# VH-VL binders against Pyroglutamyl-peptidase 1 (Pgpep1): the designs that were tried, part 30

Target 1, 209 residues: Pyroglutamyl-peptidase 1 (Pgpep1), of Rattus norvegicus (Rat) (q76ic5)
Amino acid sequence: MEQPRKAVVVTGFGPFGEHAVNASWIAVQELEKLGLGDSVDLHVYEIPVEYQTVQRLIPALWEKHSPQLVVHVGVSGMATTVTLEKCGHNKGYKGLDNCRFCPGSQCCVEDGPESIDSIIDMDAVCKRVTTLGLDVSVTISQDAGRYLCDFTYYTSLYRGRGRSAFVHVPPLGKPYNADQLGRALRAIIEEMLGVLEQAEGDISCCHQL
Below, E stands for the ipSAE of ESMFold2; O stands for the ipSAE of OpenDDE; V2 stands for 0.75 times the mean of E and O plus 0.25 times the DockQ between their complexes.

## First folded at step 17 (VH-VL; framework fv_durvalumab)

Design uj5 (from ug1 with heavy chain L100I; at its last look DockQ between E and O 0.93; V2 from the best seeds 0.76)
Fold by OpenDDE, look of step 17:
Structure uj5 (fold): chain C 209 residues (1-209), chain A 120 residues (1-120), chain B 108 residues (1-108)
Amino acid sequence: as target 1 above (209 residues)
Amino acid sequence: EVQLVESGGGLVQPGGSLRLSCAASGFTFSDYWMSWVRQAPGKGLEWVANINQDGSYKWYVDSVKGRFTISRDNAKNSLYLQMNSLRAEDTAVYYCAKEIPYESWAFDYWGQGTLVTVSS
Amino acid sequence: EIVLTQSPGTLSLSPGERATLSCRASQRVSNSWLAWYQQKPGQAPRLLIYDASSRATGIPDRFSGSGSGTDFTLTISRLEPEDFAVYYCQQYGSLPYTFGQGTKVEIK
C-alpha cells in the first residue's frame, strides 16, 4: 500500500525595507522546483514581513495541511552559512514590521513558554548534511533573533508541538546563489524528515517492549 | 444556507456613536474569521476590520483605529462593530462578511448591509 | 498598502461577447492572494474567484481568473445578461486588505 504522501510546508519571507528581493523566498522557490520527492506533498508560501499576518497564517497552515513538518526560511544579513535554528523565543519583539506594527505585549503567545525547542535533532541534521559534501556550509544556532523570523518560528513551534524548523540563509550571492540555497534546503529538509522518522520508530519500539 | 444579517445602521451626528450587529446562521460561526467591509454611496469597497474565531485577534484599517471596535459573541452567532467618534467619511453601507477558512482570506458570504449616515 | 488599479473603468459589451478585466497591484501580491467579486446594484458583493484562479462555489464556468505577482485578470468567456455588473478585485496578501476601484461591465 503506497504510504500516503505526507505534507511538508515550507515558507520564505517577502520583501522588507529596501530589499525588494528576499533570499529566503528565492531559496524556497528553488526548492519548489527541485521538489522533495514523490513521497512528500510540498506546499510553499511567501510570508509578508508582518506580525499579524504571521499570527494568522501560521496556525492556518498547520490546520489546513496537517503537515508532518513546517520549515520556515529567513534571511540573515550577518550569516555566511546556512543556519539551523534550534529554539524559538516568546518575548522580546520590539522591531516594527512592514506595517509599522509591533505586538503590544512584545510577545508571540500570551502565557506561552519562554522558549520552545524543535523536536528535530538539528545537530544530527547538520552532521548528516555536512557529510553529503554540499558546496554549502551548514551551522547551528540557538537564537534566531527577536524579529519576524523568530516570531514565526516560535508560532510554528507552539502550534506544531515542536514539529517545525527554521533555516536562516545568507543573502543571495553572499556567498551562495539561488541554486545552491535551493539544493541546501532540499538536503536539509530530507535529513530532517529522516531524523523525524527515526525518532518515531524508536518510540514505537519502546512501547512494544 | 449561510445567512448574514446586519442591523444597527442609521443616522448619527458627527462625533456620535453607533453599534452594528450581524447575525449569522447556516454555518459554524465560531470556526471562521469575520470581517466588516464598508461601501460609501456610489463608491468602492473598503475593508474595515476583522476578528478571529475567539476574538483574540482584531485587525483594523488605519482610518478607524482607536474609534472602532470589532467583537463577536459566538454563543449568539453575532458579530459587532462599535463605532465611536464617527465622521462624515464613515458614511457607508456596512457589510458583515464571512472569510474563507485557512489562508484564503476572501469573503465568501456577505450580508445585505446596513446603512450608516453621519451627517450634521 | 497595496493599491489595486482596475481597468478599464467601464466595459461596454453585448451578450455573448468575451469580457476581460484587469487588476494591477502597486506591489506584488503574495501567494496570488487575490479575489474577484461581482456586485449588482442594490446588492452585496458576490465572490467569484479567490486565490487568483480558484472559482468560488456555485460560480459558472464562464468566469475564470488568472495572473500572479502584480497583474491579474478576470475573464468572462461569454457574457450572460445577468453578468452586467460592477466587478472588484481584492488582495489579502498584505494588511490592510484592499479593493480595486471596480470595473463596470455594461450592456452595449
Scores: ipSAE 0.675, ipTM 0.876, lowest interface PAE 1.0, mean pLDDT 94
Fold by ESMFold2, look of step 17:
Structure uj5 (fold): chain C 209 residues (1-209), chain A 120 residues (1-120), chain B 108 residues (1-108)
Amino acid sequence: as target 1 above (209 residues)
Amino acid sequence: EVQLVESGGGLVQPGGSLRLSCAASGFTFSDYWMSWVRQAPGKGLEWVANINQDGSYKWYVDSVKGRFTISRDNAKNSLYLQMNSLRAEDTAVYYCAKEIPYESWAFDYWGQGTLVTVSS
Amino acid sequence: EIVLTQSPGTLSLSPGERATLSCRASQRVSNSWLAWYQQKPGQAPRLLIYDASSRATGIPDRFSGSGSGTDFTLTISRLEPEDFAVYYCQQYGSLPYTFGQGTKVEIK
């Protein structure tokens, strides 16, 4: 029986503030050119910096594609490394988006958990990617902030039962160019898929009388 | 066969109120986001508001925010627009529209429209 | 807010000719989330194209859409008598959703 291809959704963000050309979307476009191999159907989207659009789009992407993994990529203006985020947070969303809107509830999901950890072992992914000898430094964080990056991450973790990741990239040329970021994203996502598959393989039914 | 039928339009004075209704049939109404789109006589189209499947999200164009309320009753397959504090610039044909699911939010089915005239 | 500017304002052609309608956005439209509608006098709009190039159900293949970023095109390869109408583009890539001002395709 032929094996179906895995669906992976990867998003970057549109323009906002000083990021008229958002490095995260440029990096995702480079990833799209590279692909994730013959076994993966890669779907990419640019997310407008709008809370309402995130609230509608993210659940729709999970529903449409039934993906094995959703990775969100955002830019961090002060970052100098590519950063893997361990968890997303539900509350504290007071900053206005591109439409001058913020949620009245100040949360992603009413009655949702205060934070949700990704089921992906980010320490393992970071270690495995670092040993590949890429010219990009990869680090780990537990706080994506309290704006559209973290809002998107939490929403996706909630809808996808933890099968989501967030990757922060530095601005283009500070220090990495688009090609470096695209290759780094490919390596990171390939390792994330590997960690997920190994976790499935490690789980077994315990059978006892 | 998808059908959307608007009603409730009419002549009203500035500052007045009207409630528009849209009766839906031929599809599972509760599965879709629904919109109101208006067209002033002889003019182009303007998106006014939309509402998600269970009514938990309601979005509005700025010019009607605070004055109009979109709502739905899934048991009756009906969409509503409560319009308060009406102004002359609200004069238009109001269309009920069904949105395509997932991430492609174009309007694939439209009603015939109902005319709202705001004049003293 | 994204302003959509359609050109030409009026296109006068005969049946059998090719029509090319343009829609230019004031900002890039994310994911090519742009639609085209046809509207005849006294009727509601009819969806022709969504996501810049995808033809809606039941729309003849003489209608095609193309473009990305800020520049989008609707092409009618061979005009039929029923194609004389006003055409609107619409973006749904950024709130608020907006329409162009329309292009009237009329019989010459």
Scores: ipSAE 0.720, ipTM 0.879, lowest interface PAE 1.5, mean pLDDT 91
ESMFold2 (binder alone), look of step 17: mean pLDDT 93; pTM 0.945

Design uj6 (from ug1 with heavy chain S104D; at its last look DockQ between E and O 0.91; V2 from the best seeds 0.78)
Fold by ESMFold2, look of step 17:
Structure uj6 (fold): chain C 209 residues (1-209), chain A 120 residues (1-120), chain B 108 residues (1-108)
Amino acid sequence: as target 1 above (209 residues)
Amino acid sequence: EVQLVESGGGLVQPGGSLRLSCAASGFTFSDYWMSWVRQAPGKGLEWVANINQDGSYKWYVDSVKGRFTISRDNAKNSLYLQMNSLRAEDTAVYYCAKELPYEDWAFDYWGQGTLVTVSS
Amino acid sequence: EIVLTQSPGTLSLSPGERATLSCRASQRVSNSWLAWYQQKPGQAPRLLIYDASSRATGIPDRFSGSGSGTDFTLTISRLEPEDFAVYYCQQYGSLPYTFGQGTKVEIK
């Protein structure tokens, strides 16, 4: 082919703490089995819980794939719903990663904006997904926390000019199994792509992003 | 043809210092992360350090952290390893290595190596 | 830190035979970010395989890699005289990057 299909990158996280199995990576693997249709090249990666690896990997994925959308999936131990995050935050990174490391600057990008909003209308995505009647509850949030999830999200928003999303999933079986999470991710990402295509049609003529 | 040529190895006392150089040619040096990898005599390989394209990220194995400094000069197509507070355990052949791009971080080209011997 | 254990330590075979080399990781290697290198005496290592199964530029198709998670294999389908060397696996899935201790493939 002379014109590649739309590239979408989706990541989950590897093991951390007491959790040898990370629900986010399991959910992404289920999504990979389902796919996003013949018009989309889906690329999946497991991100080790390491700030340095995030700092190297995320820019590399944006450069390699030139993706239309990058979606990061993380686990929230206390959540019982699937949560769409509206923005990422630059500062406040004090927790140590799997290598016992944290950034000395406590920030993702020195002198970067304090927060970056996704260009994806998460309220619209949440409404569209809820209309589908899935067996998974979807909510929205403006604060992904100050650890590897938010660090990854901000880094990706910065490098991708806002064309990134973060989805928090609950732990496996509390209440959703892997199949449910995979189907929910597919539905969410399909709606995100739909919202982006519509927004690009409406806005790309007005100003450059 | 990609070439990496190390220099600066030699005999040094414990506690001493040495600076290794690696001259690169046959590729756009500034586009790639570069590594130092060492091999003690008769032993296996150990990754030592790497550095990104503009030198803003420098990563080290714990055993050399605080003693070794990796650097590069893209105008001279050169990679460096400043080695301070040398120990007998640092005795090895030191290889300069080019990493593959993007997320494929294996070492696709290696220099011939330069021997560092730390002994009294 | 991920420890890579290679087996066997030494593999004695004749030209034309199939060689199977094993590399076992102490933890899962993310994204199968594992490479194989060949090293002959007095020479630098040469990259054979990266990302567990992708052949590096200029590597003959008799070399193949497979595996995922914690178990990885290098296969040489028919040994040539130039293939007798030490082989190392290396992971780059987690910091620090680490190598296995090597498998020597020697002529019987």
Scores: ipSAE 0.749, ipTM 0.885, lowest interface PAE 1.4, mean pLDDT 91
Fold by OpenDDE, look of step 17:
Structure uj6 (fold): chain C 209 residues (1-209), chain A 120 residues (1-120), chain B 108 residues (1-108)
Amino acid sequence: as target 1 above (209 residues)
Amino acid sequence: EVQLVESGGGLVQPGGSLRLSCAASGFTFSDYWMSWVRQAPGKGLEWVANINQDGSYKWYVDSVKGRFTISRDNAKNSLYLQMNSLRAEDTAVYYCAKELPYEDWAFDYWGQGTLVTVSS
Amino acid sequence: EIVLTQSPGTLSLSPGERATLSCRASQRVSNSWLAWYQQKPGQAPRLLIYDASSRATGIPDRFSGSGSGTDFTLTISRLEPEDFAVYYCQQYGSLPYTFGQGTKVEIK
């Protein structure tokens, strides 16, 4: 019986400010071309740089796809490596989005936890990906900033009970091209799925003892 | 069969207030976002406001912000639009519209509309 | 806001002919989140297409949508007498949601 394909949702951000092209979305599109193998049903979405849209879209995606993992990709102008974010934060959002909007509460979820960690062992993922010998450097971070990236990440972590990841990518060509970023995302997500599977297996074995 | 029935339209003076209602049936009302869309006489369509399943999120077009309030009563399968400080440019047929689920935020069902006329 | 411009303003055709309606966005519409509606005089709009190319329930196969980014098209492969109406495109990729000004399909 062919195991039902498990859904993975991957998002990138659309244009913001003077940037007509967002490296994160380009990277996600490259990932889509590559695919995640036959066992994964990959769904990709472009997210407008809008708080309200994120508030609506992210929960909707969780509900629609019941994904085993949601990966959000964003660009960091300061990044020189692909960065795996370990933690999302609820408060401190002050920057205006493309709609010139900011939540009045400056928080993502009212009465939500101050922070939420991904259930994915990002350190393990980072180590595994590094061992693959890709031409892309991968690092980890505890803070995705206090803008739409972290807002999206926290929202997804909250809705998905930690089954989310956020990956920051450098701007295109600085230093990586679209193809490199796409391949990096594929490798990262595959390792994430592997780590999740192992964690689930370990829990199952412990309950049988 | 899905039905949306608007009511509460009428003639009002500038600066006046009006409350529109929409009675929904034929679907699980509480599971869907609902919108108000208006159409001025002989003109196109304009999205006005929408509200999520439990009313925790409300969004408005800029021209009505601070003047209009969208709300819902899921127990009554009803959508509302409180309109205050009405202006001549608010004159329109107001439609209640059901949104598609998930990320498809189009309007799959519409009421027949209720006419609001703002005139001195 | 994203401004949608429809063309032509009026399309005069005969039954049985093909109708092609254009909707151009001032900005890229995310994920091709674009809908098409039909409105007849004195009636509420009716959803035809969502997600740029998905037909709504009960919509005949003569209606089709295509496009991405900033350019979208509604095609009626063979006009039926009941298809003479005003057609609107609508984007829901960004707030506020916006409509085109409409294209009137009229009988020649």
Scores: ipSAE 0.731, ipTM 0.886, lowest interface PAE 0.7, mean pLDDT 95
ESMFold2 (binder alone), look of step 17: mean pLDDT 93; pTM 0.944

## First folded at step 18 (VH-VL; framework fv_durvalumab)

Design uk1 (from ug1 with light chain G93N; at its last look DockQ between E and O 0.93; V2 from the best seeds 0.85)
Fold by OpenDDE, look of step 18:
Structure uk1 (fold): chain C 209 residues (1-209), chain A 120 residues (1-120), chain B 108 residues (1-108)
Amino acid sequence: as target 1 above (209 residues)
Amino acid sequence: EVQLVESGGGLVQPGGSLRLSCAASGFTFSDYWMSWVRQAPGKGLEWVANINQDGSYKWYVDSVKGRFTISRDNAKNSLYLQMNSLRAEDTAVYYCAKELPYESWAFDYWGQGTLVTVSS
Amino acid sequence: EIVLTQSPGTLSLSPGERATLSCRASQRVSNSWLAWYQQKPGQAPRLLIYDASSRATGIPDRFSGSGSGTDFTLTISRLEPEDFAVYYCQQYNSLPYTFGQGTKVEIK
């Protein structure tokens, strides 16, 4: 009996400011070409750099796909490595988006927790990916910034009960090309899925004792 | 069968107020975003406002911000548009529209529309 | 806002002919978040296509949508008498949602 494919949603961001091409979306498109294996139903979306759109879209994607994991990819202009974010934050959103909008409350979720950690052991993921010997360096971060990246991440963490990840990528070609970023994302997400599976197995074993 | 029925349109003077209503039936009203879309006589379509399932989020086109208020009563399966400080350029047929679920935010059902005329 | 420009303004065709309508966006529409509507005189618009290529419920197979990014197309493979109407494209990528100015398909 072919085990039903588990859904994974991966997003990248669209253009913002003077950047007509967003490295995060390019990376996600490369990932889509590569796939995540036959056991995973991969859904990819480009997210406009808009708070209101994110606020509506992200919950809708969780509802539509009931994914086992949602991975958001963003670009960091200062990054030289692929960065795994461990935590999303609820407050401090003051920057205007592409619609010249920001939340009046400067918060993502009203009365939500100040911060939410991913349930994914990002340190373990980082270690495992590094051991693979990819031509991409992976690092860990506790703060994705107070803009659309973190807003999106927190939204997913909140809706998905921590079953989300955020990956920052460097600008395209600085230092990695599209193919490298795509391969890195694939490796990272595969390891994330592995870590999640192990964690679930451990919980099931504990409940049988 | 899905039905949307607008009411409340009429003639009003500039600066006046009007409240539009839309009665919905044939679907679970509280599960969907709802929109108002207007069409000036002989012109194209313009999105005006929308509201989420519980009314916690409301979005507007800039030209009506501060003047129009979208609201809903899920117990009554009703959508509303309070229009204040009406202008001649607000003259249009106003349609109530149901949005598709999830990420596809097109309008799959429309009412017949109600005409609002703003004239001195 | 995203401006949608439809072309041609008017399309004069005979029943049985193929109609091709264009909608161009002033900026990229992500995930093909574009819809097409039909409107007949004195009637409300009717959804034909959403997500650029998904046919709405009850819409005949002769209607099809295609495109991505900034360029989108509605095709009516064989015009029926009831297909003579105004057609609008609409984007829901960004707020505010916006419509094209419309293309009138009329009988030649």
Scores: ipSAE 0.896, ipTM 0.941, lowest interface PAE 0.5, mean pLDDT 95
Fold by ESMFold2, look of step 18:
Structure uk1 (fold): chain C 209 residues (1-209), chain A 120 residues (1-120), chain B 108 residues (1-108)
Amino acid sequence: as target 1 above (209 residues)
Amino acid sequence: EVQLVESGGGLVQPGGSLRLSCAASGFTFSDYWMSWVRQAPGKGLEWVANINQDGSYKWYVDSVKGRFTISRDNAKNSLYLQMNSLRAEDTAVYYCAKELPYESWAFDYWGQGTLVTVSS
Amino acid sequence: EIVLTQSPGTLSLSPGERATLSCRASQRVSNSWLAWYQQKPGQAPRLLIYDASSRATGIPDRFSGSGSGTDFTLTISRLEPEDFAVYYCQQYNSLPYTFGQGTKVEIK
C-alpha cells in the first residue's frame, strides 16, 4: 500500500505598497525550486493582499491539502534578519487592503481568542537553524503587525489548531539575495517539521493520555 | 447530473424589485460557494455576487451593493437574488453558477439563465 | 480591478484549422487563477479551462490553455464545426472577479 507523503503549504504575498516585487513570494519560489525532499509534498501559493481573499483562501488550503504544516512568508521593510513569529493576534485590523477594504469587525475571527501561539517551539527552531551556520541571521518575534501578515497568520493558526508558522524576510538585497532566502526557508521549515515530529513522538509514547 | 434552474425574471420598471431563484440538484449544494453572473443582451459577462456554504460571507460587485442581496436555503437546495432599486443597466440574463471547490474559483456549472428587463 | 483584454476580437477560420486566442491582464494574475469559457448563441457559458491549463470535466483534448502572469492563451488545435462560438477568459485572483470582452471564433 502507498504511504502518504506529508503535505506542507508555504505562501508568500503578492505586490503591495512599495513592494512591486514582493521578496516573500520570491523567497517562496526559490524554496519551491529546492523542494523539501521526497517525503514532503510542497504546495506554494502567492496570496493577494486582500482580507476577503485571505478569509476564503486560507481555510480552503487547509481543507484541500490537510497539511502537516502551513508556513506563511511575508516581507518586513524594516527587517534585516529572517524573523520567526511566535503568535498571531485577532484584533486591530484597521488598514485598507489592495481593494480598499478592511474588516468591519476589525478582527480575524469574531469571538476568537485574542492571540494564538504556534505549537512550533520557535526558540528551538531558531537555535537549531543558527547552529547550521547559514549566511542568514534568524531571530524571533511576538508581533507580526496588524495587517495582512498577522491577519493571515492568525487565520491559519485558528483553522490549523496552531500548526502554522509565520516567517518575515527582509527586502531583496537588504541584505539577502533570493537564493539565500530560499535556502534559509528550507532550513527553517525542515527544522520546524523535525520539531513537530519529535513532539508527536513524545505524545504517542504516553500511555496516560 | 448537476443542474441549476433559474426563475423569477421578467419586465419591471426602474426602481422596481425582483427576486430570482435558482434550484440546484445533482450535487451536495451546501458544500459549495455559489454565484450570480449576468450578461446584458449582446454583451459580455459580469460577475454580480457570491455566497459561501453557510451564507456567512456574501460578496458583491460595486454596482449592486446596497441594492441586491444574495441568499441561500440549503434545506431547499436553492440560491436567491433579491434585486431592489432596479436600473436600466441591470437589464441582463442572470445566470446561477456553481464555483469549483478549494482555491480554483471558476464556474464549472451554469443554469440556463433568466431574463430581467428594466425599462420605463 | 483587473481588466482582461482579449484578442483578436473576431477570428475567422475554417474547420480543421488551429485557433489561438489571447487574454492579457492589466495586473499579474497569481497562481494561474484564470479560466476560459465557451458560449454559443442562446446558451449559458461552458467552462473549458481553469487554473490556466487544467481542462474541465468532459472537455476534449483539442482545447488547451497556457500562460502565466499577464499573458494567457487558449488554443484549439483543430477546429470542429461545434467550436464556432464566443470565448471568454475570467480571472479569480482579485475581487471583483472579471471577464474579458470575448473573442468570436466564426466560420470563414
Scores: ipSAE 0.747, ipTM 0.885, lowest interface PAE 1.4, mean pLDDT 91
ESMFold2 (binder alone), look of step 18: mean pLDDT 93; pTM 0.953

Design uk2 (from ug1 with light chain G93H; at its last look DockQ between E and O 0.90; V2 from the best seeds 0.80)
Fold by OpenDDE, look of step 18:
Structure uk2 (fold): chain C 209 residues (1-209), chain A 120 residues (1-120), chain B 108 residues (1-108)
Amino acid sequence: as target 1 above (209 residues)
Amino acid sequence: EVQLVESGGGLVQPGGSLRLSCAASGFTFSDYWMSWVRQAPGKGLEWVANINQDGSYKWYVDSVKGRFTISRDNAKNSLYLQMNSLRAEDTAVYYCAKELPYESWAFDYWGQGTLVTVSS
Amino acid sequence: EIVLTQSPGTLSLSPGERATLSCRASQRVSNSWLAWYQQKPGQAPRLLIYDASSRATGIPDRFSGSGSGTDFTLTISRLEPEDFAVYYCQQYHSLPYTFGQGTKVEIK
């Protein structure tokens, strides 16, 4: 009986500011070309750099796909490594998006937790990916900033009960090219899925005792 | 069968107010975003406003911000548009429209429309 | 706002002919978040295509949509008499949602 394919949603951001091309979306497109294996139903989306769009789209994606994991990819102009974010934050969103909009409350979710951690052991993922010997350096972060990246991440963490990840990538070519970023994302997501499966197995074993 | 029936249109003077209603049937009204779209006589379509399932999110086109209020009563399967400070440029047929679910935010069903005429 | 420009303004064709309608966006439309509508005189618009290429329920196979980014196309493979109408494209990439100015398909 072919095990039903589990859905994974991966997003990247569209253009913002002077950047006509967003490295995160390019990376996600490369990932799409590579795929995540036959057991994973991969869905990719480009997210406009807009708070209102994120507020509507992200919950809708969770509802539509019932994914086992949602991975958001963003670009950091200051990053020199691929960065795994451990935590999303609810407050402090003051920056205007591409529609010249920001939440009036400067919050993502009204009366939501101040912060939400991913249920994915990002340290374990980082360690495992590093052991693979990729030509991309991976690091960990606790703060994705207070803009659309973190807003998106928190939204998914909130809706998905922590079953989300956020990956920051450097600008394209600085230092990694599109192919490198795509391969890195594939490796990272595969390891994330492995870690999630292991965690679920451990919980199942504990309940049988 | 999905049905949307608008009402409340009519003639009003500039600066006046009007409330439009849309009665929905044939689907689970509370599960969908709803929109108002208008069409001036002999002109194209203009999105006016939309509202989410529970009314917690309301979005408007800039030209109506501060003047129009979209609302809904899910118990009555009804969508509303309160229009205040009406202007001549607000003259149009106003359509109630159902949005598709999830990320496909097109309008799959439309009412017949109700005509609003703003004239001195 | 995203401006959608449709072309041509009017398309004069005979029944049985192929119609090709264009919609160009002033900026990139993500995920092909573009819809096409048909409107006949005195009627409300009818959804034909969503997500650039997905046919709405009950829409005949002769209608097809294509495109991505800034350029989108509605194709009617063989015009039927009932297909003579005004066609609008609409984007839902960003607020406000916007429509093209319309293309009138008329009988030659």
Scores: ipSAE 0.808, ipTM 0.908, lowest interface PAE 0.7, mean pLDDT 95
Fold by ESMFold2, look of step 18:
Structure uk2 (fold): chain C 209 residues (1-209), chain A 120 residues (1-120), chain B 108 residues (1-108)
Amino acid sequence: as target 1 above (209 residues)
Amino acid sequence: EVQLVESGGGLVQPGGSLRLSCAASGFTFSDYWMSWVRQAPGKGLEWVANINQDGSYKWYVDSVKGRFTISRDNAKNSLYLQMNSLRAEDTAVYYCAKELPYESWAFDYWGQGTLVTVSS
Amino acid sequence: EIVLTQSPGTLSLSPGERATLSCRASQRVSNSWLAWYQQKPGQAPRLLIYDASSRATGIPDRFSGSGSGTDFTLTISRLEPEDFAVYYCQQYHSLPYTFGQGTKVEIK
């Protein structure tokens, strides 16, 4: 029997403030052109910079696709590297979104854990991607910034039992162009899938041995 | 057969209140977000409010915030709109609408509508 | 708020002709989150197309939708007598959800 293709969901963010162009969505569109190979069913979405839309959309994507992995991509205006976020945080959401709204509770999930770690070993992913010799530098962070990026990440980690990742990209041309970012995303996500499969294999071996 | 039946419309003076009801049948009511959409006489359509499956999210167009309250009773398969501090510009046919699931939030089924007239 | 502008306001055609209705958004509507509805006098709207190009259940294949970003179209390949109605586009990308002002398709 042929095994079903793995579903992977990747999101970028839409425009906000004075930024009519969001590097994260551009990078995700380049990723979509490249694809993730024949074994992966890739679904991409642009997330409006709106807390309420994130609150509705993220659970819906998890339910619709039953994905093996959900990767959220956001822009960091101060970054010069592509950054892998280790965890998301529940509270501290005071910044207004595109609708001039912020959650009244200032949290992603009332009474949820203070932080949730991804089950993805980001140190391993970072090392494996770096050995590929890409023209993009990859680093690690534990603080996605308490705005829509972190809000989305935590929401997805909570709903997906940790099978989510967040990747921050720098603005276009500072220093990477769209093609570089798209190829970096592809390499990063391929390594994330690899470490997930290896972890599943290790667990299975332990149960047998 | 999906059916949505609105009731509770009528003539009311400015500043008054009305409560609209929508009885749902032919689908699992508690699985879906529900909306109210209105249409002023001779005008187009305006989304008013929606509510998620368990009522934990209630969203409104700005013009009705603080005056209208959407609610649902899943045991009775019913959707409600409590309308307070009514104004002449609230005069419209009010439709109950079912949203598609997941991320496709169009309105696939509509009730017949109930007319609300706000006039002295 | 995303404003949807439909054109033309009125389209006068005969049965059997092709109708092309336009919907332009004031901001980009991503993910094809745009729908089309038909409304006849005294009736509720009827969903025709969702996600820009997917036909709703029971909608004849003479109705088709296309477009992305800010420009969307509804095409009726061969008008039937029952197709003379008002048509609305609606976006569900950004709150508040909004409708266009409508295009009336009337018999010439």
Scores: ipSAE 0.719, ipTM 0.872, lowest interface PAE 1.5, mean pLDDT 91
ESMFold2 (binder alone), look of step 18: mean pLDDT 93; pTM 0.951

